# Designs tried in a protein design chat: miniprotein binders against Flagellar motor switch protein FliM (fliM). Part 8

Target 1, 374 residues: Flagellar motor switch protein FliM (fliM), of Caulobacter vibrioides (b8gxb5)
Amino acid sequence: MADELDDQAAMAQWASENPPGGGEGVNEFGDFSGGMGGWDDGGGDGASERILNQDEIDSLLGFDLSGDGSDDRTGIRAIINSALVSYERLPMLEIVFDRLVRLMTTSLRNFTSDNVEVSLDNISSIRFGDYLNSIPLPAILAVFRAEELDNYGLLTVDSNLIYSIVDVLLGGRRGTAAMRIEGRPYTTIERVLVQRMIEVVLHDLKSAFEPLHPVSFSLDRLETNPRFAAIARPANAAILVKLRIDMEDRGGRIELLLPYATLEPIRKMLLQQFMGEKFGRDNIWEGHLATELWTTQMEVRAVLDEQQVPLSRVLNMQVGDTLMLNATPDSLVELRAGAIPLTRGRMGRRNHSIAVRAEAPLTPAAKKAVQKLK

## First folded at step 3 (miniprotein)

Design A4b (from A4 with Y16L Q17E W50F F53I L57M)
Fold by ESMFold2-Fast, scan of step 3:
Structure A4b (fold): chain B 374 residues (1-374), chain A 93 residues (1-93)
Amino acid sequence: as target 1 above (374 residues)
Amino acid sequence: SPEDIDRLIEKALTLLEEARDLLKQAERLLQSGDLREAMQLAYKALQIAFEAITLAMETGDPQLVSRAQDLLNQAREMITEAKRKMDQIESGS
């Protein structure tokens, strides 16, 4: 950066000392570009194959000296800004993060023993260096390793969430404000509690990725200064996932940052769109769909016997009357969801409860019903 | 689509090769004292590296972005060095 400032000053000095028509040195640069006038003026056309003028070079070097404060660099700067904020759509990753949100909601409720709701605010692309410069301080940054991907990611916990977690875990009730002392480092106890929450989140991230590709996420270190959380070059692109954690009257944000370099080994899987009908060849998401269905609750009935009986017999049934079932203790019972038979199993007992152990595979009707779920 | 992304990757790689070749030529010219030609090639490399960054960002491939950024930085350094050498010649230092 210091070198670029010196270079810009040198360019301005050189242009002022070598105006067009100032001698043989001016003629040399006239062959190359717009002469000295091109270095002073930024009137470039973006559609040409021309060499960049001084204003375009200044914009590309990240030097912004707009006198009106509104940013007059519409050419190269607009193109750079558009490119740098472009989000590469990774359809499978959106499904992974939707699953992560559901898993985190359950895990954090268990972790805090309180009502917690997790929601996904946004998924975007950002340069790593720009992200580190944007983090509101104080915060805790967790550098973690994606073992099977042989690379790193970053998890950022904001101050509001840190104080909320500390307050709830140390027995604070709602309406009890966590003591916030500006400028002090986090205590050992505070860091330990936040670390345990981060480990829960990283475990959920592993579970969220499991249907796509098994990845273990392990905590490498905690940092409070973004300068020490460098896991990529400042210019490298990364996916930024913003998560909101709501705890009735408190909460905060968690941000997940995954460099594209970390995702490179599975990039082709992430670009794949889930299609229910793919000639039976592309089944990457079959397991993921099944896993999502396992989190859905449904009413299941265990049917011992089904008989047709005249209405008059039912209406005249008296206390002490016996209805004989065509079943024995060793008979298989049919498990049903609504009108759909799922499987058959053997009745037994586990601890204090009556249990049914499945002894047959899912029926064709059940398999077809699962495959038709959207 | 995957085919569209592969096309962008191929185009970005082609631009990176072109920029690298231009910078190698510019470096030789800079060492031989042909400052004007060195600067011309460095500016061409700068423009091509910029195009490569734009395409690389669309692919989401950080290695392509990093390679394009490295070439952009090399072009910038070469332009800076050529200007400093020209200033030194003019001032008689």
Scores: ipSAE 0.000, ipTM 0.137, lowest interface PAE 20.6, mean pLDDT 66

Design A4c (from A4, 16 letters changed)
Fold by ESMFold2-Fast, scan of step 3:
Formats: sequence, C-alpha cells, structure tokens
Structure A4c (fold): chain B 374 residues (1-374), chain A 93 residues (1-93)
Amino acid sequence: as target 1 above (374 residues)
Amino acid sequence: SPEDIDRLLEKADTLIEEALDLYKQARRLLQSGDLYEALQLAWKAFTIALEALELAKETGDPQLVSRAQDLLNQAREMITEAKRKMDQIESGS
C-alpha cells in the first residue's frame, strides 16, 4: 500500500483518461484502418473492446463517426461546454467556509498543542478530473461521505502539512524542525496521525454547516493514489476550497473538494443571501399573524390573532405550509391605531368590502387619546 | 459500526454487477456511435467499480478484488476509447 504514494505511473494513466485538451485521442499515425491489408488478423487491439471480430465493429464505428451523427456532434458540444466551468457564487457557502476557517484554527491548535493559523486562499470551480490530475504527489487524499446529502467529498493534505503534523505530534510542540524525505511512502504512524487530523477537520465542517443544515461528514477511506479517489465523473464540476495552515516556520495546505452534485440538495439554501439579523429576530412571526384590512389617513388596523410561534417553525416554514390562527369567523378582532387599542368587533362583509362591527365600547386609552386630539 | 464481512461482500458484489451492466450499455452505445452517452455511462461504471474495489479490499476476498479491478480497467479503457473517437470527429479524418 505504501508504494501507492509514489506511483507517478498511476497519475499518468489517470491523465490519459482525462486529457486537458481534445488532442489526446487522436492516434499518432491515424492509419490503422489504412494498414489493415497488412495487419495480422489474429491481433487484438485491446481489452476495452472485448467482442470477437473487433475489426468489423471498428470498421462500422468508423463509418458512423464519419457520417452525419448530429447526436454525436451535439454530445461533443455538450462535453466541450462542460469543460467551461464557471464558478456559481453561493453566498451562504462562503459564510460556511469563513466559519470553517475559524473553527479549524481553534481545533488544530488544540490538536497540535501548537500555534496554528488557518486561512482561506481561494474558492474556485474546477472539473473533477482536472483536479485529480493537478494533485502534487505524494499526498494523502481523504474520501468522505456527507451522510444527509447522500454523496461524497474529497479532502487533500499536501506533503508539507503531513510532515509538519507528524513532527509536531511526535517531537512535541517546540524543538523539532520539519524533516521530509521526498518520494518515500508514508509510514503507518504518519497515516494514522494525518487521519486523526482529518477527522478533526470533518467534525469542524459539520459544525460549520450546522446553522444552515445539519450534515455529518464521515471518513470513508484514505488514498495515496488519486486514481482510487474518484467520487465523480471527470467532467463533473466541483467547488474547490484551498486552505493554508501556518505553523510558525512550517505548515502546508488542505484542499476541500465538493462536487456540485453533493451540494444540490441544499443549493437553494446556499444561494440565499445572508440575513443574520433577520434570522435572529424573535418578532418575525408578527408579520404573519397581523391582518391589515384597510389603511386610512390615520392608519387603523384590525388584528385577528396574535400568538407566539417557535422560531424553528418560522425558519423552517416552506411554501404550502399552513399556519393555524386561534380564531373563528365569530372571533372578535381588536381595532388598533398605532399602539392604542380602540375597540373590539366582529368582522363581516358589506357588498364586496370587509367591515368590522364594533361590539365593545372605546377603550380608556382611546378615549384619552381622543380627548388630547380635541 | 461493526465490521460485517457478509454485508460488505454482498454490497461489493451488487456494485460489481451494477458497474458491469453500465459497462455493457456503454459498449453498445460506443458501437452505435452514441459517443457522449457511452462516455457518461463508462465514467459511471468506473466510479461504481472503484467503490466496489474498495469494499472488496476490506473483505479480503481476492476473487472480488480481481473482478472489481478488471472491471475498473475495462471502464477506464472504454473512457479512453470514447474520448479518442470524439476527438477524431472534432479534428476530422
């Protein structure tokens, strides 16, 4: 397993499966069909086309490719368009990552018992396959599951951070300089320590998401070969978060990758503009319970019902939800002018207008207000 | 959670069969010239085969590991072939 960490051949194979341009895929000579007269009929061209009589099938496919395959041309255009990955700004997600950075700074200081500062370098969008091809080896990749989202994410720890963490934890908080031997596989102890750090980060990610949506992030597996960390199709877009971890004269980088497919169940919440003060306001229910039937030059309101509703119910309210008022058609409404209750009465209708019939005398507060107006 | 080898064996086998079905569908689409759909299904087969391989490794069953690795390699080759053919259409012949 340790040998997988320095497997540059695996990266080359992965890059071959997902070439950056369209250039790879064109064979060097382009004339396998032209040379068929001299070709050994006993020769097979590969395991990906395992049906016997591959030369006949390849000939038919060649004719199909040269024909008017409008569906193929449309499909190729769609693939080319998917290569143009634009960053869809998700305002709430930026707030989540700001929270993550603050939580990670505290957690990593506790984990290392050393002075650690975490900062966010950037948030960008990338095709998944391009990301895997860009990872400097050696590295440790953590495939994790977002349980409630029923999908996966990827966390990459670079070699500088791996050795920084190992040296701090094994050598104590001070006194041990970071030591690296490039190209060797990570030891079991090194992988265990990095795994524990990753578990801390995943717990912080859960805490960062908590105000928006509860999500548990669990480590699925550690990989040292990007080939085995595939959690999405190479063409699929993903959000890439680059975090820098500074530990005095050492440190490194953690990269968090979330496919857009993983975020899709909460996309509408992520697009929402942050409304911190409004979210924390206990009086938000008032607007849903007050009924304004008319406005005069001196505003008069009829209040049908006033009740306290748990904030959680208001925040979780969706289109189509029903709010039950503690009132019947025969309930008395309170007629108010500003903060002053005027009277109570029954609602009714006259022709196409809503009316209130007074059933109670004018309140003492209203009488006092009227006296001062005279 | 407890290490339930029987459950992991069953899940790995199920994923291998799912990936194999997707691979066969991708191959038929490749043969009919539906290159985009073939590529999509080949990548799906690859990712499912990769998950099956990791589960098979946890079980320690060499037969399941071998089956998953073979399927993963076949899906990878199919992706390469589909991309090659699409690129040749774009460049012309």
Scores: ipSAE 0.000, ipTM 0.107, lowest interface PAE 18.2, mean pLDDT 66

Design A4d (from A4 with E10V Y16L Q17E Q47A F53L T54L)
Fold by ESMFold2-Fast, scan of step 3:
Structure A4d (fold): chain B 374 residues (1-374), chain A 93 residues (1-93)
Amino acid sequence: as target 1 above (374 residues)
Amino acid sequence: SPEDIDRLIVKALTLLEEARDLLKQAERLLQSGDLREAMQLAYKALAIAWEALLLALETGDPQLVSRAQDLLNQAREMITEAKRKMDQIESGS
């Protein structure tokens, strides 16, 4: 506990010692000199913050400044900036993107009227130019604006997902893929359908950020050539979020790219592990959390029997039909929470209620889960 | 899929530890009379415990779900207590 409090204090101090230079917008999240490698001119605020920020970085990294060449300091800072960005952990982003995945699963199921599962493969950092060069073509790239952050992000939809969405929305049967023609440009209809999906994802991104900081994400343009999706300089670092979209026997990938420069206005909030005075105010949390508290329930189910029956029986089932359970009054019922069977117990009565008395130890699945918590 | 579940379990456990530490800090602030700061930390703990509960539900892990629910209830109770004390003070009686 003491170590945790020390870590919280250290992170708060680190965040306060790494402010954006001069209170102006910065070109990269990890900039050490207010948006460029070196600060020229400016008021006392910019000069003071630049000197303090550089001294703090030098102190933390153990560098001693030698010589009086301004180019030496700029070159060293560029190398340090690249290294520190690779090491920079943004704990709050993991929480935000986990929330995004849950929201997208619901929204995309509604959008497609089909079974969709979204999963988060990885969160990593990459240079913007390296990312653009890595995109398998053809693809659709969505340049979007984070309005309150006054900057841009990029969403990439791969070819497999594009055709999956088109097939689903134009009434393709499950498991029967219409043959796609490779190498042709995307049609207007295909781009419109993908754009609608992108708008759903951007709305979910807004919802995912809402507890941390309200941000509206609006689509600026769609591109099919990465050259026209330039929202940052090639050397600028960005967060890359890789999402997998599974639709039974089809689907694909969405990649979300956020330059560190786009996140700079909320950097302090992202670095805090729910520490600091600006994260979560009473008035911000009360409205959202109070509404969401009704969802904080664990359902425990008592399962009498689970049987495999022919599909024809299920499809032809009518009101008044009888299904025989493979259970007796002395049979144990299975208690489940979520996807995990917990134990087995015997049904009985206590006063006016039906009760289950546990008669068996925890199931192997429950024991495995418990052992992982040790 | 199993690797995804393991990742969710680790995240839930980490969030539960963070929420617990925030509640300990909030309790200390509540005892020292810093009611608004205590309530702010309790709301942060509630939010973190809520996220942990959602992750736990996705894993189907009953122990994680139970622990997250307990911690969420503790945070809710602390918010209620802080609000009661603030109302008592601001009423002037």
Scores: ipSAE 0.008, ipTM 0.239, lowest interface PAE 8.8, mean pLDDT 69

Design A4e (from A4 with E18A Q25L R76L K83I)
Fold by ESMFold2-Fast, scan of step 3:
Structure A4e (fold): chain B 374 residues (1-374), chain A 93 residues (1-93)
Amino acid sequence: as target 1 above (374 residues)
Amino acid sequence: SPEDIDRLIEKALTLYQAARDLLKLAERLLQSGDLREAMQLAYKALQIAWEAFTLALETGDPQLVSRAQDLLNQALEMITEAIRKMDQIESGS
């Protein structure tokens, strides 16, 4: 008994002297904090050197005692899930996704040459593993890379939207739904059309982020089996954005999943609030960009030409096709910081690099942004 | 920023509450003689309390750190008590 009391006192003293980050953490009596991933993995190969592994804890809390009729255990499971996947409110991210919805509505109308409405159903947090298990199949999953964030995200396109897109773009002549019922894989043309739509959405996501932080989103691969779309550990929390695409009597859903790890490099920017009492979303984005221009290194883009191309032209484009730009070698290029045009300039050379020499004063939009900083 | 710290405080308090609720259930299981189940819930509470404690440290709020540290100690004490009671049962065989 005396030895037990001495061990208890020693343990309490050790814990008070060795907090996480300052000491060595809890090793002897509580070294089960090594990861929550094992709890969501559902695997039998837990930590062999521990008295209790994560699978044993998960089994007890979720399943081993389910026949016991214990409301307390069911409620505690819900509390733990809520605590571990609680959504940290990111005010700027809500603005980004609202802007994404508006951009996607325009882009998808152009892509389909039809009436399209995009709406945001909700923004929530979910464990990555729980999300993969929740995906209604069949579906197409697009693994994409956020280049500047050096991490990945996931887009899920449901079957209804896939066949709606195929039907609209091919004039309603395809019986592909019948082929899918027979267990046949998606055809090459179906995959190509969905890929082009995904590329449009990823470009809009980049445009939605531009006023806050430039991020290029590039498609890595398409998957039809969620097991091959693993971009995070099953226990890792991710933000889930559910979008509805309405095309009159048809449509479907797109879901955007971003692990919190992917957003971590810009988390402080996502928590920013705009200064100033200007009303309207364009004014909010402009105000944020203006503030950041003095403290943050901004991406400046030189735009040679922008033009709208009919959807039929895009769908029929082949390797080796040419797009004629409405520009000459002596044309002025527009210099932009995100959504704000700054000035126009002439292209030139310095050593082996391309340069742009400003030949016009700052635009009214740029001057207005500068005034907000004073 | 101040809003960054407020968010860490909110998350730390959410995890703190979850761990405290788990410890209350583990205490009831200890009293009813469900020693293994009590120990397992106490280990889970320890993991969550440790996360709450690390977040509390990031806030720099001494009161939050103190509360999280107390909860961490309670979880460790409960695991020790469950182990002690299990050892008593084995020695009685």
Scores: ipSAE 0.000, ipTM 0.156, lowest interface PAE 20.0, mean pLDDT 66

Design A5
Fold by ESMFold2-Fast, scan of step 3:
Structure A5 (fold): chain B 374 residues (1-374), chain A 93 residues (1-93)
Amino acid sequence: as target 1 above (374 residues)
Amino acid sequence: SPEDIQRLLDKANTLMQEARDLLEQAKRLLDSGDLEMALEFAKWAMQLATYAIELAREAGDPELVSRAQDLLNKAREYITLAKEIMDEIRSGS
């Protein structure tokens, strides 16, 4: 019993050090309600913008009214707020977009024949309808298809970048911005030049995804009105990637939007921290991860039985005394790393060594612990 | 007005479809043992289903209310299941 209690306390400590959804500063529960209200023409009923009240949230999480911990309540709110508007942590996507930024820097320097730096500002989650309503106009929106994923994405190019690209490609390079006439629509030549840049970016996106999963990204159409760029329902969640393009004292922003539905076929791959040989073409990253994994050692304990015995029996124990374990040769043993249960297995022998054959898969707690270590 | 009622129904149906998609993801996460993410997705689905119930009720569609309630009940089932498995892991049994 005491050993079980210690294991529970250690597990609780591990869980508190690894809270779901990050436990970062949050915009309170009301943050999601604002987005949901925005889906209506009028919105404005503050009560209708609150999907759940605090008592309902506390009830669903089994929060005891007699035991108020301010830190626990803050963590629970962070999880709920995260669930409504949060970025599902897809560790491989961060690696993919880091690769994309490096590829785009090279490709756009070649495309413009000028000095270009690409940087990743943020990766976040947003509802599709909220995103379309947030786009500063004028802009060019590229609806593209992820062929092997059988779904669409959206790429937005802001007006500053459009004029920067037009200027440099039409010979106004290094000092003369294109004539920025506010309120006019983009000309055919301006759209064609921006389209060529978008095609370069989509090719780089394919190259960035290649080690994880081959995906061809093809341009479907260009739109200048967000109303005609609908690729998902307004309520659908999407990943928003904000990229900055710096060209000396000019440039602008590209935003990449991928609905979660588009990523679903490869979601399991995106959740993994390491995909083995699939990143073998990026030897620097694979080499570092493999080296860390190869040199990582942990103490594993095999537990045959746990029993409560009176202290007097322990204190009177003598060499030669027999302690009967509540276990048979066919009993499964639990393998633990500290307080974390790893798996259960059958005791046996290999040559003259004692061995345990795993009869159960690695526990969810063990999978999380392994991910935390890397 | 009839146009206002149709707007409520359209919004409720949109929310219910999103809740269904989230519950399908939550089920896959439960099956793969990703309990934390399963819980997060199920809670999201629960909130969308709850709002759909309110809109369907305001629109006066008891059949739609019933269908949205089924989604809410499924979300609660997945939340309970994920929490029970997490509690079992924490207790070492």
Scores: ipSAE 0.000, ipTM 0.106, lowest interface PAE 20.2, mean pLDDT 68

Design A5b (from A5 with M37L F41L W44F L48M Y51L Y78I)
Fold by ESMFold2-Fast, scan of step 3:
Structure A5b (fold): chain B 374 residues (1-374), chain A 93 residues (1-93)
Amino acid sequence: as target 1 above (374 residues)
Amino acid sequence: SPEDIQRLLDKANTLMQEARDLLEQAKRLLDSGDLELALELAKFAMQMATLAIELAREAGDPELVSRAQDLLNKAREIITLAKEIMDEIRSGS
């Protein structure tokens, strides 16, 4: 999976943006009174990017007084990287979401057979972890896949909308007269109805993107616990789209979350028309991701052989039994970063360590993943 | 959009405030004789001010560009003073 290397680059950037070392309540110069203000809104432009974390403060205060200037201050780099991510202007995305609102209004009216009006409340940037921590429970979270982009997004349906949809579909407008008990677990029927609505919304999202780039959005799973909806690192920046669904005297909200990593393959298309690609900004973003990837330790596995054996063979295995691998000491091994094959190499020794010498060029999958990060 | 321009302006102003805070601390360190640390903080302020200039230019706000350039100039002044004092100490031996 090409997206795995993107995740590793995102992890490297997350580490740069969130250096370890003490509490998030530490602001500049060790002041612990600053707290964690401004995390839940403000489009990623917020106060969290201004607040220096403990490691950033340590890097500023722990100078080598030699003044050699070779200090690659991870704290300052993290601030710059965060600013560059949230600085990203995607003018075509606003047009896509305006189109989405129009399509959803029509689709949801047809779906509910009731008067529905959809409106766009806000488009902002937010850190993924801040978003998950801000979700009022209970709610239904839909993890979906953007198939052609080989990555995920998240759609959140709030409690008010869930019960409004259930009420309309099961009893017309009768539900507005009945008190809804919130905070109970959702029934199978309620989850099925909400899932059908989510599938309608995801189809409309596909239609909204069609003029720009064909993307199929498919539901991966429904979650009711935000911890199981983790599709990105907590510090990763994402675009948050807040949609209001009005149904006479009821309704609720749908929130669409798209990590910047998910949109990266079509970033150039999203920038088109009103602002062409500018060398500095495009190369800064790509250069930062590439730099983070090259400085980060990747877990690389050497695979000698991979076999499927019947469970019966495993259960009947006795001490002294031999499992034959289709490999010799001179066989090439496959080097992998997660599920992505990188190259093939020959096993050897260097001092007291086992080593692998690359004997083949990078696979097309590895080249594509690396190029995506440049 | 106007919202995109506002985001650039907000980012530039945030970076400028961070640069101001760093320069205030660098000046105190310079006044107390901690020349090396003052020099390093002023260098970080230069990075913040430089990024603010780029964002302000992209936003099309020449007044903000000018204010960010003033912060960059103040950082350069502190760097120059720190180096000059260090050179005087060395030549005075």
Scores: ipSAE 0.000, ipTM 0.151, lowest interface PAE 18.0, mean pLDDT 66

Design A5c (from A5 with M37E F41L W44M L48F Y51W E58Y R67E D70Y K74I Y78L L81E I85K)
Fold by ESMFold2-Fast, scan of step 3:
Structure A5c (fold): chain B 374 residues (1-374), chain A 93 residues (1-93)
Amino acid sequence: as target 1 above (374 residues)
Amino acid sequence: SPEDIQRLLDKANTLMQEARDLLEQAKRLLDSGDLEEALELAKMAMQFATWAIELARYAGDPELVSEAQYLLNIARELITEAKEKMDEIRSGS
């Protein structure tokens, strides 16, 4: 029963450091307002008493708080809690996590010296307390610090991935799927190997943020009990990134959790919505996309014609049927890289290969993308 | 900067849209007699409208401030109506 007493003491200490406001919708709105980057101070531009403060809002919303206000079990509080979480969206973070997935695939392949594929399952918002209660145990939780942001985040590594990593790194290629070992704590060697993997992931996270804002992510501690992984109040909203790690017949999941409070110092950058002209001359992500297009090998497609046809025609198409293209041998083809038209050119031959001779300069869209690199 | 102003305006418009959605939902709950649920959603809408007013003011957009104030007034009226109907039921049978 010493374990239960220790857990209660730890939870009491955590609650005193992170007092819960989860049953009070107005206090959660106050936290949400704070999480929106100190809207009260747009560079010292706020005026007192022009806008209602939290106490005035509480007063206007005032209902008898005797017993009612602290009850978080009502259906209406669940609706309010769900709505609060769903309103926090950071568009640039999706681009950061796409970059993270690509970097992790390369890094984990090198780390394991084996085939590894990383994929993004989901990006969602969740309350910190709800997340801790949802973690399938056993697992390893890594509390990490975002140095320049002066705050913390959490990585969760599931049991399937833990045993997959241990098996691969210790040369245990036994031709078996990842094994769960119930009812035992992780050994020192298992924790050390997982820690090394986590440090690789944290380095990739730094690289993923690099075009937006330099942030160093350092491991603070490993935990196996979610009660000791408290980095935010239970009611506080966080962004949850679910990553799948596939290693042939084995693998598992990594979950990255970033409280919105942790992202607050760079929130302006994360909220940057790509709208072209409306967001000024130098959009950071336009420059980054231009750099990526320039440094990566892209598939260039020569499009001779593009048509819309009825679905019935496609469904009834048989071998030997003819599709008429609105093009001649003298027609110019459009060269595209993904959705970006690059130029137009004339088809020809060089040796035994088909070639396209550019007869138009780069399109304004392609030119803008290239110009942002230099 | 103009970019900062646009970000404030975008956030204010987002909050106002969320407030409108909450007020529509609260009105439906009020009409169906789910008074406690209606009250809580209307309180949430009031908070979002209040934040939208603040952001629109910082952005220097008086028209947007007026639109957000209109939503705040709707939320306040709905809160009052829900409370009055709850009191009426309590004093009834």
Scores: ipSAE 0.000, ipTM 0.169, lowest interface PAE 17.5, mean pLDDT 67

